# VH-VL binders against q17rb8r558to768, part 8

Target 1, 211 residues: q17rb8r558to768
Amino acid sequence: TAELSHLTKNVPIFVCTMAYPTVPCPLHVFEPRYRLMIRRSIQTGTKQFGMCVSDTQNSFADYGCMLQIRNVHFLPDGRSVVDTVGGKRFRVLKRGMKDGYCTADIEYLEDVKVENEDEIKNLRELHDLVYSQACSWFQNLRDRFRSQILQHFGSMPEREENLQAAPNGPAWCWWLLAVLPVDPRYQLSVLSMKSLKERLTKIQHILTYFS
Key: E = the ipSAE of ESMFold2; O = the ipSAE of OpenDDE; V2 = 0.75 times the mean of E and O plus 0.25 times the DockQ between their complexes.

## First folded at step 2 (VH-VL)

Design u06 (framework fv_umesolerbart)
Fold by ESMFold2-Fast, scan of step 2:
Structure u06 (fold): chain C 211 residues (1-211), chain A 124 residues (1-124), chain B 107 residues (1-107)
Amino acid sequence: as target 1 above (211 residues)
Amino acid sequence: EVQLVESGGDLVQPGGSLRLSCAASGFTFSDYEMNWVRQAPGKGLEWVSFISSSGSTIYYADSVKGRFTISRDNAKKSLYLQMTSLRAEDTAVYYCAREITIFGVVTDYYFDYWGQGTLVTVSS
Amino acid sequence: EIVMTQSPATLSVSPGERATLSCRASQSVSSYLAWYQQKPGQAPRRLIYGASTRATGIPARFSGSGSGTEFTLTISSLQSEDFAIYYCQQYNNWPPTFGGGTKVEIK
């Protein structure tokens, strides 16, 4: 919602895994600090928190993605099952702590829109080529991994007619990045990009290696 | 340093039950797919069971399906194999093995680290 | 399920000599083949994956080759610590399947 889009200060950060715009991120929460964080997010009505991978130098990475809580089940054994979906990407400006979990002041990222007609045409051509490569890669996956991807991430989103309608670009790019078997450093690099062209080019390079 | 330590192997009679455990350390256990692989005395390696990093996806070899149950506890960094209706042909060293796969999306089903194994003997 | 066949069952080779081990798949597994070394009383250790890529810490004397249905593991200058059983494993098709092993005995 609109009021939640303005959360930028003292944002609670779950330091665990990569998250991406529009992509489901189901979580099994075990640690007391994170169960407290999730409970607070629900009680305050924000129903959002940031997700970042760990970083050896700075505790957690400089870029991440907001997760929206869709459903929570608190289990008798102390575990919590949290269904989330990725929202806006962000860059970390300042790091903090609260009751054992990390916090951050953040700024949201969005793609820089391309307005030149020739550049838009070239972007569409690149997009269509990379999407076809992605479909080919997924169709050639071993049955076990295909099944796991479908269970955790759902099916690959369809092509979008307006490539720049969403501030984070086409949903299928993020779905694909979530499922590609690449090091989190590469995933983080792509997440931080503000150019759809650069993101598609990087994804194409990865797909070409696996195709 | 990646370490996998199995325990729970014992001598049991046919029809009996046994629970094997594997304690993991030196890596983020919750990120990795895990397997059980066994080896009968003087024989080769046989894959037994698979569990995904989250525990949601599970597969069994036809020879153990319906009798064995694989599970994991990511908070305790432990993998389990509950064995029931044991047969003489289940006699083997059981290895806990980590897949190269992270988050179930790599196409590779080979094992980069193995535990020391735990011996299960099913005999009357 | 794919059947993996290793030959010979036993190799007797003197230290410093070349050892060549064969692995055959009942149908094509492309390059999705791994080799493991198992020393007496120990767990298997990953040696090679992707038919030809050495795992970290594996000496250069170990090399893998082949694709499709025919694969070879070569030890170019056998050392005394190479006394072991070697297993191939395909990971192209589910479930993963192993060969019967080749025992390398140092003469």
Scores: ipSAE 0.000, ipTM 0.469, lowest interface PAE 11.3, mean pLDDT 86

Design u07 (framework fv_umesolerbart)
Fold by ESMFold2-Fast, scan of step 2:
Structure u07 (fold): chain C 211 residues (1-211), chain A 119 residues (1-119), chain B 107 residues (1-107)
Amino acid sequence: as target 1 above (211 residues)
Amino acid sequence: EVQLVESGGDLVQPGGSLRLSCAASGFTFSDYSMNWVRQAPGKGLEWVSFISWDSGYIYYADSVKGRFTISRDNAKKSLYLQMTSLRAEDTAVYYCARDWGDYYAMDYWGQGTLVTVSS
Amino acid sequence: EIVMTQSPATLSVSPGERATLSCRASQSVSSDLAWYQQKPGQAPRRLIYGASTRATGIPARFSGSGSGTEFTLTISSLQSEDFAIYYCQQYNEWPYTFGGGTKVEIK
């Protein structure tokens, strides 16, 4: 429990790119500060760190996603190749510094569950419709573009039986956000949402624009 | 269908303040990011400020930082620009323009409201 | 900030002729570039977004091309209603920036 509590205080932050729940995020690390951060994450057994994009004030965004270290390869030239996958989303409460890298006190984000049976039915209908639109968008991409996406992000996740089982909602939503050609600031806005319905609606509007 | 109507433009003295409003209709205002863009008489377009649909992201042109504040009221379907410490170079027609987050270009524009900063 | 440069400042063409307008970015904006048309006393109207996607309701004679730093707006057969000032705008990086405009006038 203490260990879990420690994952919300003085969390190391890699300031670089967008990360999303369940989505692979392979990193090529050469800066000494980040190599130190990753080494410490492995040595302490947490095997996790936060990922945030830079903001316009030479700081980092108020929202991000935890990255779980799956594997690490240290190269002879001093670079590291770190295979990570997105975990929990978070909101930044307090910013700090440690040995040249950023840290943060964070609060994890969870989707607000819909309890009403009629609303759950409507949510499932919206989900199925948007998923179908996403599949059509992906299948209609040129072979080159589709191949690049498959190489970097893998295949689009399958639909889940229970839309509200995971605190971040269905995995395919996050995979889609990672591959859609949208500005990182818009992606950040969607990452911060606590409503699956709102997220599906925003994704649907984006897909309609590309259709 | 989609309409944006600016108001609040006036003649003000240097150092003065003014608040502009933009009333939206014909679409779900809370689904769209909004921009303020200005145009000095006989000159080109200059982007002023951006606000995301949830007010979570706000950006300003360097020329107005610290003097102008963008805000919105989604329940009232209105966008605002609070202007302080006005300068002669702020004289322009101010347009509000609809955006889809940071993703899309500005698809609908209001007719503008004229702000004149002069003594 | 990214500086957008449009050329020429003024383009004189006859109805039915092809008009080609250029827009250059001081650094790469990928495909995050839009074109707007503005007639005297009117608000700007979006013509093109994503460098090459024509907005709904915009006639087929308007086309956009380019990526990175070099962009072009082409009007294939100029109509009388096309005489206006045209602006390019990047939305790849904050602050958003516009070009100085190209005035398309009747020869």
Scores: ipSAE 0.000, ipTM 0.417, lowest interface PAE 19.8, mean pLDDT 86

Design u08 (framework fv_umesolerbart)
Fold by ESMFold2-Fast, scan of step 2:
Structure u08 (fold): chain C 211 residues (1-211), chain A 119 residues (1-119), chain B 107 residues (1-107)
Amino acid sequence: as target 1 above (211 residues)
Amino acid sequence: EVQLVESGGDLVQPGGSLRLSCAASGFTFSSYYMNWVRQAPGKGLEWVSFISSSGDTIYYADSVKGRFTISRDNAKKSLYLQMTSLRAEDTAVYYCAREGWDYDAFDIWGQGTLVTVSS
Amino acid sequence: EIVMTQSPATLSVSPGERATLSCRASQSVYSNLAWYQQKPGQAPRRLIYGASTRATGIPARFSGSGSGTEFTLTISSLQSEDFAIYYCQQYDDWPLTFGGGTKVEIK
């Protein structure tokens, strides 16, 4: 219970940008508070911290994503480059502070599984349709913009056989959400969803707008 | 409870080599950044080298770069400093130091091991 | 590299008096500054970290202040056991650097 409490209570929060499951999130860190936060995360062996976008009402958003530290590179000018990748999504239950950085008590989010046979069939059809629309959108981008995406985020993930195997749904959805030029409000809305069907529907509406 | 113990200090001739060890006990060694700091007789403290908890990130003071190699063995809970091409200016007490949770300052120090480089 | 300069080199203080030690960085180190005490024949002991936070077990008479480039360690009502050399250290950037030390002598 000590381990469970540590993973959900007083979780360190980096208030900066949107982060998504499975998506790389490289960070340039020079502020002492965040260098301390990252070093503590490494020293505890957790190698994880939360990422939330700022919010005018509550200092930072009610939803975020855990970042897993992959590598840390120190630069001669005192900056650190922290290579992270998105992990579990969370909802913020309570906000706090520790040595100049934000903390939160959190609840992890998982997609609610669809069990009805007809609904599963409809979900697969929706998924395949939206994936095809995503591929079309990406391939029709100007070469320069497409190259920038590939260099920062890598290639779009392939389709997954079992749409409900991962707690956060298919990886390509999160890759796409990271690269689409949409308002953070829409990105946060999609991140907070516990329904793969609702997430695919929203992504489809966004893609249709940019078609 | 929490303890760092250095060993390996000796009298060596200029151009010689020596390996220092630091044994950790009372804490999860694999979770902490480690450093070597030295102090020449009657002089101040000089930072020598840094190694991250995994061993993937390493830094050296310019005065020792290319001659000294820091390493760690998390299974053995030990930190090492391999010294080569030793100079009279390397004569010092060598301390291993643990970086604390607090702003990367050194919260635990060993008692030191004396290295004397003389002909 | 960031050069740390401590002053004075030697400070003579009578028991019960206030001692003030200065540490200056050649460029801003924010609050990434620690103070260590070293008694003759012993390893250094951390007193202060984050410029102003006292380490566990350190008496309340020790206090740190400052940010950026100018830092101060204050020892109120100096005691005989406070005879030692005091070092400041920046941990903002590589290489990590220490000041030259201030020797505190009891008059």
Scores: ipSAE 0.000, ipTM 0.433, lowest interface PAE 16.8, mean pLDDT 86

Design u09 (framework fv_umesolerbart)
Fold by ESMFold2-Fast, scan of step 2:
Structure u09 (fold): chain C 211 residues (1-211), chain A 119 residues (1-119), chain B 107 residues (1-107)
Amino acid sequence: as target 1 above (211 residues)
Amino acid sequence: EVQLVESGGDLVQPGGSLRLSCAASGFTFSDYWMNWVRQAPGKGLEWVSFISGSGDYIYYADSVKGRFTISRDNAKKSLYLQMTSLRAEDTAVYYCARSYDYWEGFDYWGQGTLVTVSS
Amino acid sequence: EIVMTQSPATLSVSPGERATLSCRASQSVSSYLAWYQQKPGQAPRRLIYDASTRATGIPARFSGSGSGTEFTLTISSLQSEDFAIYYCQQYNYWPLTFGGGTKVEIK
């Protein structure tokens, strides 16, 4: 079924890696706690759970991304793959535990919409400039690295006509953040931003550094 | 309550064909993997075939590959096994069995249906 | 294919005694191993899955242990209804494979 439940309290949290809106996040699930967590998500019809990186305080980060379960595969070689895609971003309000896996009460994040016409025009100009820089960066990668990215993440998404149609902004920004060789701390800071302008500015800075 | 009911078992001559059915009730059929397992008279259990909930993944035991076809109809909540080129060695009680994922093994089994391949 | 070897083929025990059944995989199956009980004329019944997790409604006297290639099913205080054939099954590799069974019979 296409209908998904909205979860904000006692949300199951998979503590593992960074996840981003619209970006595929295939998971190999081996631990009993996480299999139980995923089974419950499917049985209740939510088909969603949160993904956070671990924190230095022996907990998980204050920001993460919901993962929507698209399929569960059992492979002939004994591996299982849970095909997920990033959904809404969230901020953690309260941490908990359930049957060996982490849980959280969360608040979903959305970009603050720019309403002023001049600011919208400037945002579009910035977007087009940064998108072009991203395309140049990707095309100038060595064939080996470009092939690896295409295999694991697919092609860079096309530009979107309306930059503010999606609450998380353009999909290509998240694809790029997933493939850029930056410290997880920077990835987490960008994930937590509520301004598309700030996100584009930071991405531009990163691209310029690697140029 | 979860129920699996097999049907279609019969006496068939070698080289013949037969279709087995398994009717499911009491659960969301499309969420579950389904299997066929057989047991020859007085012998142990032998796994025959697997089909995923969506039907995307299908596997067969080497002994039946090319002769048997597993399929499912999620709207009808039914599992099928189309058997062709039957051999005396295919004589067995055929069970359908349900699994949710690879953690749980087969949690529910049908009562079985007897297939006898003899002249 | 993964070969599952169960031992002994037949185990003779008295009611109230402990029964220990072994299952060996030809290569590691991690914890993806289940145990089934089958009585004459009946379908198999799942007892244990994930090597050591007891299925719903299964009495506490049944316990499973092991990982990798060596697995054990233990019945701590055998009851009269426990005389049956027990099968192990790996579900880590295709094709799925069962052991040959251990017949637990009255002494």
Scores: ipSAE 0.000, ipTM 0.428, lowest interface PAE 17.3, mean pLDDT 85

Design u10 (framework fv_umesolerbart)
Fold by ESMFold2-Fast, scan of step 2:
Structure u10 (fold): chain C 211 residues (1-211), chain A 122 residues (1-122), chain B 107 residues (1-107)
Amino acid sequence: as target 1 above (211 residues)
Amino acid sequence: EVQLVESGGDLVQPGGSLRLSCAASGFTFSSYSMNWVRQAPGKGLEWVSFISSSGSYIYYADSVKGRFTISRDNAKKSLYLQMTSLRAEDTAVYYCARGKYSSSWYKGFDYWGQGTLVTVSS
Amino acid sequence: EIVMTQSPATLSVSPGERATLSCRASQSVSSNLAWYQQKPGQAPRRLIYGASTRATGIPARFSGSGSGTEFTLTISSLQSEDFAIYYCQQYNNWPLTFGGGTKVEIK
């Protein structure tokens, strides 16, 4: 029988890199504390943990993304290869520790749904414009860079018919944010946004800068 | 440990109203999307409605749009389905079911309640 | 809406035999497809999600395959407890839709 645990309190946190909804995040785990964390995640049946970047003041950032474990290989040399994919975003409410790894009480984030007809039309126009800019940016990358991105992240997700179907917005936005060469603090700012319009606007600014 | 317990099923006349409840326990209710699924006697499963973990995203089957309203109270760990303008065709066992979201919109419904019977007849 | 069609409506098999159930979507649902088992008087139980991932606690004899529009649930060595109705469900598009079900019964 699968064990169940609370997903918002004492959530184990892997402090390492940025993670994004729907984006693969393969991990090579050697540190004993994180190997224990992964093992516990599997044993409890949760098969997920939080991922945050480091922060000198608070030990890790105020925002992160849950990682769902898809597969685990325990290697003879003590390493673990963990295939994960980004799930829900969260805000950190309280920090803690358990057996050498960080924990947090968290609150999950969802985009605020736009209800006004005129705002929905404007959002669609902005989305289509930014998506086209993203496609152009990617196609105009040097072959070496494009090959590296395809190898690690795969191809850019297709446009979704309903922009507000998913609580985190269109998957291609997160794929793009993962591949754009921007500072992690900027990436963290975008991850924390609850407005699809604001997120698309910021992505557009980044794309314009690299044009 | 995860439990979903439906209640509120009753015999109602056509055109009547009824409110179903689903009490959740054994998990952090506010972190999961919830669904209503119904099954008419001797027939198959029909999805009725979805509500996201925050309550901001709501969807309905065409057969119930404008008549049914899904809602949730995260503090009370309860899911609701307000049914109005009931028809004979709404006669069914109504299940609440827990959705789980990660990279996909859903991973299907991992836990279901035992169901509550709604009978619409004169 | 996406229409899910299951075939056959009824499948008669003997214990120990392989059962193969089909589910077709009217348009692509990628791998966003789940399978459920329902026994008389009981709520449905999730067997498979993501077209091929077995849910926790589900016996290894159950396997799912397929992508896009054609999906299969296979029970490799049917046990007495496996006689039930099986439903597929797409969760790619709103509204969510179920197939009509396949009843697996004793031959």
Scores: ipSAE 0.000, ipTM 0.454, lowest interface PAE 15.5, mean pLDDT 86

Design u11 (framework fv_umesolerbart; at its last look DockQ between E and O 0.06; V2 from the best seeds 0.00; counts 0 for: pae E 18.1 > 2, placed apart)
Fold by ESMFold2, look of step 3:
Structure u11 (fold): chain C 211 residues (1-211), chain A 122 residues (1-122), chain B 107 residues (1-107)
Amino acid sequence: as target 1 above (211 residues)
Amino acid sequence: EVQLVESGGDLVQPGGSLRLSCAASGFTFSSYAMNWVRQAPGKGLEWVSFISGSGGSTYYADSVKGRFTISRDNAKKSLYLQMTSLRAEDTAVYYCAKDRGYSYGYNYFDYWGQGTLVTVSS
Amino acid sequence: EIVMTQSPATLSVSPGERATLSCRASQSVSSNLAWYQQKPGQAPRRLIYGASTRATGIPARFSGSGSGTEFTLTISSLQSEDFAIYYCQQYNKWPYTFGGGTKVEIK
């Protein structure tokens, strides 16, 4: 339902790793608190929880990504393999706790659309340049590493004709952030951006570093 | 609807020259790299040349290097292949092909023209 | 350059049967492999990229598999419109190279 897909209050938070819109995030869950959190999500039908990286000052980061549960497989040893995919990005407004796991009140993030014709043209040019740089980086990787990325993440998502149709921008940007060997804290700033231009500029800076 | 229309194929003597053109429509031409691919009669496909979206990067198959020049006019949405020092083995149907990438991309061809025949014969 | 070898050169298959086409690379191309279909007098048509991803609008009966040096294209339950020549192409390293083609024809 719409109510189940738009949670903003007391959202359960898994404090672990970076998650990105559209990107699969398979999890091995063994901690009792997170097992409880996931069972509740399934039983209530929400089938979602937030993912945030840890933060030294605030227990978890100010930005994260909702994970949508696609499947759960229970192992004989009591662990669960949870198949998730990234959904909406969010900013943390208020922190809480419930039964040993973190919760948050959140505000969802969406990209701000550019409507000026000259700015749209410039955005397309930047996008196409950075996309080509990303493809070149990926094509020039050693075969072993490229094969591992393809097996785990699949091929880079196809170009999108309308760069601004999706609320999080082009899926390939998030795919690239997931596969790049960059510190999660640096990648967190990209997650928080509402400007596709800023995101593309930051990605270009990262790619130049690895070139 | 993406369309690519080649023209300029003709019968030419060995050592002669031809200029092929490809008119593009239905997509943002300057956002994509373009290629020429040829097919000799009864034979398979051979990549000939590549040009980036801006026109700043070009690459050629060894068989045509130094004899063929790829170019584009983004304002006219047109791709060109200037062929010189033509040889009998250049006889082929020449296809204009849209790349998926801007510069280097995934470099597979999502749209092809119908081709233009070049015959090199005395 | 990377040599792409397709086999068989010709595959005779009855309608409704399964066709399996092979493509071998002289060195690893990872999954940077595409398949094209070409009918007489027509331009090639995109089928598969990334070794196994169907292009938009391609029927589910077409599937690709493999990585590294060994690749296959499978056509389940062959239709009358599927009789054509099929080419593989690597895009792992410059220059692009194509296989010699496999002609799928009526048995």
Scores: ipSAE 0.000, ipTM 0.421, lowest interface PAE 18.1, mean pLDDT 85
Fold by OpenDDE, look of step 3:
Structure u11 (fold): chain C 211 residues (1-211), chain A 122 residues (1-122), chain B 107 residues (1-107)
Amino acid sequence: as target 1 above (211 residues)
Amino acid sequence: EVQLVESGGDLVQPGGSLRLSCAASGFTFSSYAMNWVRQAPGKGLEWVSFISGSGGSTYYADSVKGRFTISRDNAKKSLYLQMTSLRAEDTAVYYCAKDRGYSYGYNYFDYWGQGTLVTVSS
Amino acid sequence: EIVMTQSPATLSVSPGERATLSCRASQSVSSNLAWYQQKPGQAPRRLIYGASTRATGIPARFSGSGSGTEFTLTISSLQSEDFAIYYCQQYNKWPYTFGGGTKVEIK
């Protein structure tokens, strides 16, 4: 699985919505081109493909997230219900096509680590601040909306002790980004960031707007 | 331990000038924005000026804009406030306040100096 | 600018009693609210940030709550060292502004 996660050439791209690390992304696949893509992904054993939002200029965005297939249910009519979860973020280097679906050469994104102790302390404080604000925001949502979010995305991940343990930072940030009702372009900007501090800052701005 | 030590407070006449200094220690000075906050005798707190970690961005309260200039020397771990055209209403204890962050945006103050008194009187 | 109003101006409380301080914003400041304590002749000290997050080293008897325009600082059991002036500060919008302060004095 780890070896297959290093696919960087001719990665099949599902052009649809935003995907995020660690965030579940269930798909109902009905288009023939994507049905083919999913089948090939399973047959080849990679069990993963890239997810990108559409872009009017470039067909799909310059950044995306890999989706790991956890389960596929093939329907008699050829459609499929695919259980996927977000993996690595990537930047598109080259775009291509294969049998009707988009492909890309990609490079994976990882956060830049903060080494300075004072900066780490500052980052921790910012993280805790924004997390608290996120919790408050979610708690203040109407019951109906909270239920919908929980049903679709699951519960908000808990805080992590080591903010830099994962290459994508804390999982709750991605969960929150996924549930916030903001423009995909804004979400994309956050997805592309390799600084947790910058992501937290943007997330905080969003929370402020919706508070 | 974070330490902020203000200096330069004095008695000056209206229209005069004064330069305040703040010596910082106990943290990576260049990694944090700094602020000046003042407090008139027997009154509350008033934010005066902000400077980012690099010194590239500065902000001022309307009450001091055009008269005060905030600056910093990261090599010397020092913060400065150049005050000109001083008025009676500028009389206050001036505090050096460490920002929680590096740049502007959701700035609050996690550490304060003991302050230095500026008195503007004829 | 956002006007921060603290009430009451003076709060007389006996040692061991609960103290409740209010801070109101003229417009929403979300959770971008900090509380400071200032004792006579001393510099202010940060107590709370993010409306409800207690700063490191601050006793558990201090707690902050609220969001939007209404905020509260609570001292569950007032200690002798807690008699001071308390200020709230919003950092949601420039220029950042402080409340007028609440003086907590011994009853």
Scores: ipSAE 0.007, ipTM 0.551, lowest interface PAE 8.9, mean pLDDT 92
Fold by ESMFold2-Fast, scan of step 2:
Structure u11 (fold): chain C 211 residues (1-211), chain A 122 residues (1-122), chain B 107 residues (1-107)
Amino acid sequence: as target 1 above (211 residues)
Amino acid sequence: EVQLVESGGDLVQPGGSLRLSCAASGFTFSSYAMNWVRQAPGKGLEWVSFISGSGGSTYYADSVKGRFTISRDNAKKSLYLQMTSLRAEDTAVYYCAKDRGYSYGYNYFDYWGQGTLVTVSS
Amino acid sequence: EIVMTQSPATLSVSPGERATLSCRASQSVSSNLAWYQQKPGQAPRRLIYGASTRATGIPARFSGSGSGTEFTLTISSLQSEDFAIYYCQQYNKWPYTFGGGTKVEIK
């Protein structure tokens, strides 16, 4: 096979935390199984693996996000600090195992593009309203919490001119979901959405709850 | 242990005003959003209003916008619904309902009060 | 506003039988759907939330399924205390809306 950008079968899965498109996800890799996984990812040239939260029924969740390896810092004791950033979202089709770590056959998710002119106008209005609510929420956080967010996630992304240019929608939505204090099952439900309108509506609901 | 006790329901004339109260106990009141839900005699449930834990955000059903005001007093652990310009169609049992909260990711109504009857009639 | 439609309006079943109740949303509500049980003269009681999660203390015979716009509540082996009116509710978007209810009555 020539194209590793369409890795969909026997994808290595790191079972740990939520990951989101465009959002940094730095990892400290110390378990032998995951050290092997990362090494293989680098050696094969894919430089990608899936990230899913654990699930009591199915070992790991039905939805996740690909992590792209940007840099690796090797520690003297064999542990690695891996700088990753979230890429494409996926749905799990089949679960497997390889040398102690989980694998999956996956299907990538993309937002369904809105084509009706009136619906696009309504989507823009909703987006602008929710973005303003997000800015207000962040500005009104106590200095300590705001500083912690900036240290770990960076600043809130600026709003984008074309809401449907990216297959996962605006980057600020994912940054916000990473920082909002909501249950991982809630975060997972939003990650699985294929509608920008539904995602904005849910983000608005969360912001209103915490305002 | 969680208890919600409504009061204030009464017979009122059309165009009149009435204030409902809901006394909460058994949970950290200020940490949860609260709602009012009503049910007309022999009819289904209708959501009326929402207030966030801090009281900073409120939402209303279109049928009551401009006439009803939801509020809360977190120190007194009490929820209120101030009703003005009452109409015959506002006749219903009014329930106080607790939001489960975002720490569990599901914002359904996990506890309900027993309800208080409001009758709008001449 | 999102319109919630429940069917059937009335379901007549015998104890021990399986009851299946439907709830339809006019637009997607994801999995943000709850089911409540109401007996005559009583306040509604929590039953299912997140479309499929049973609330604490709810018997295993109650199960919920669905996502998006089509949802189902199933009672696998109906007991005498299960005769009641059941309401679905979406909490995906304000205003929150309820279905018209399904009355489960003895045959």
Scores: ipSAE 0.022, ipTM 0.633, lowest interface PAE 7.6, mean pLDDT 89
ESMFold2 (binder alone), look of step 3: mean pLDDT 91; pTM 0.922

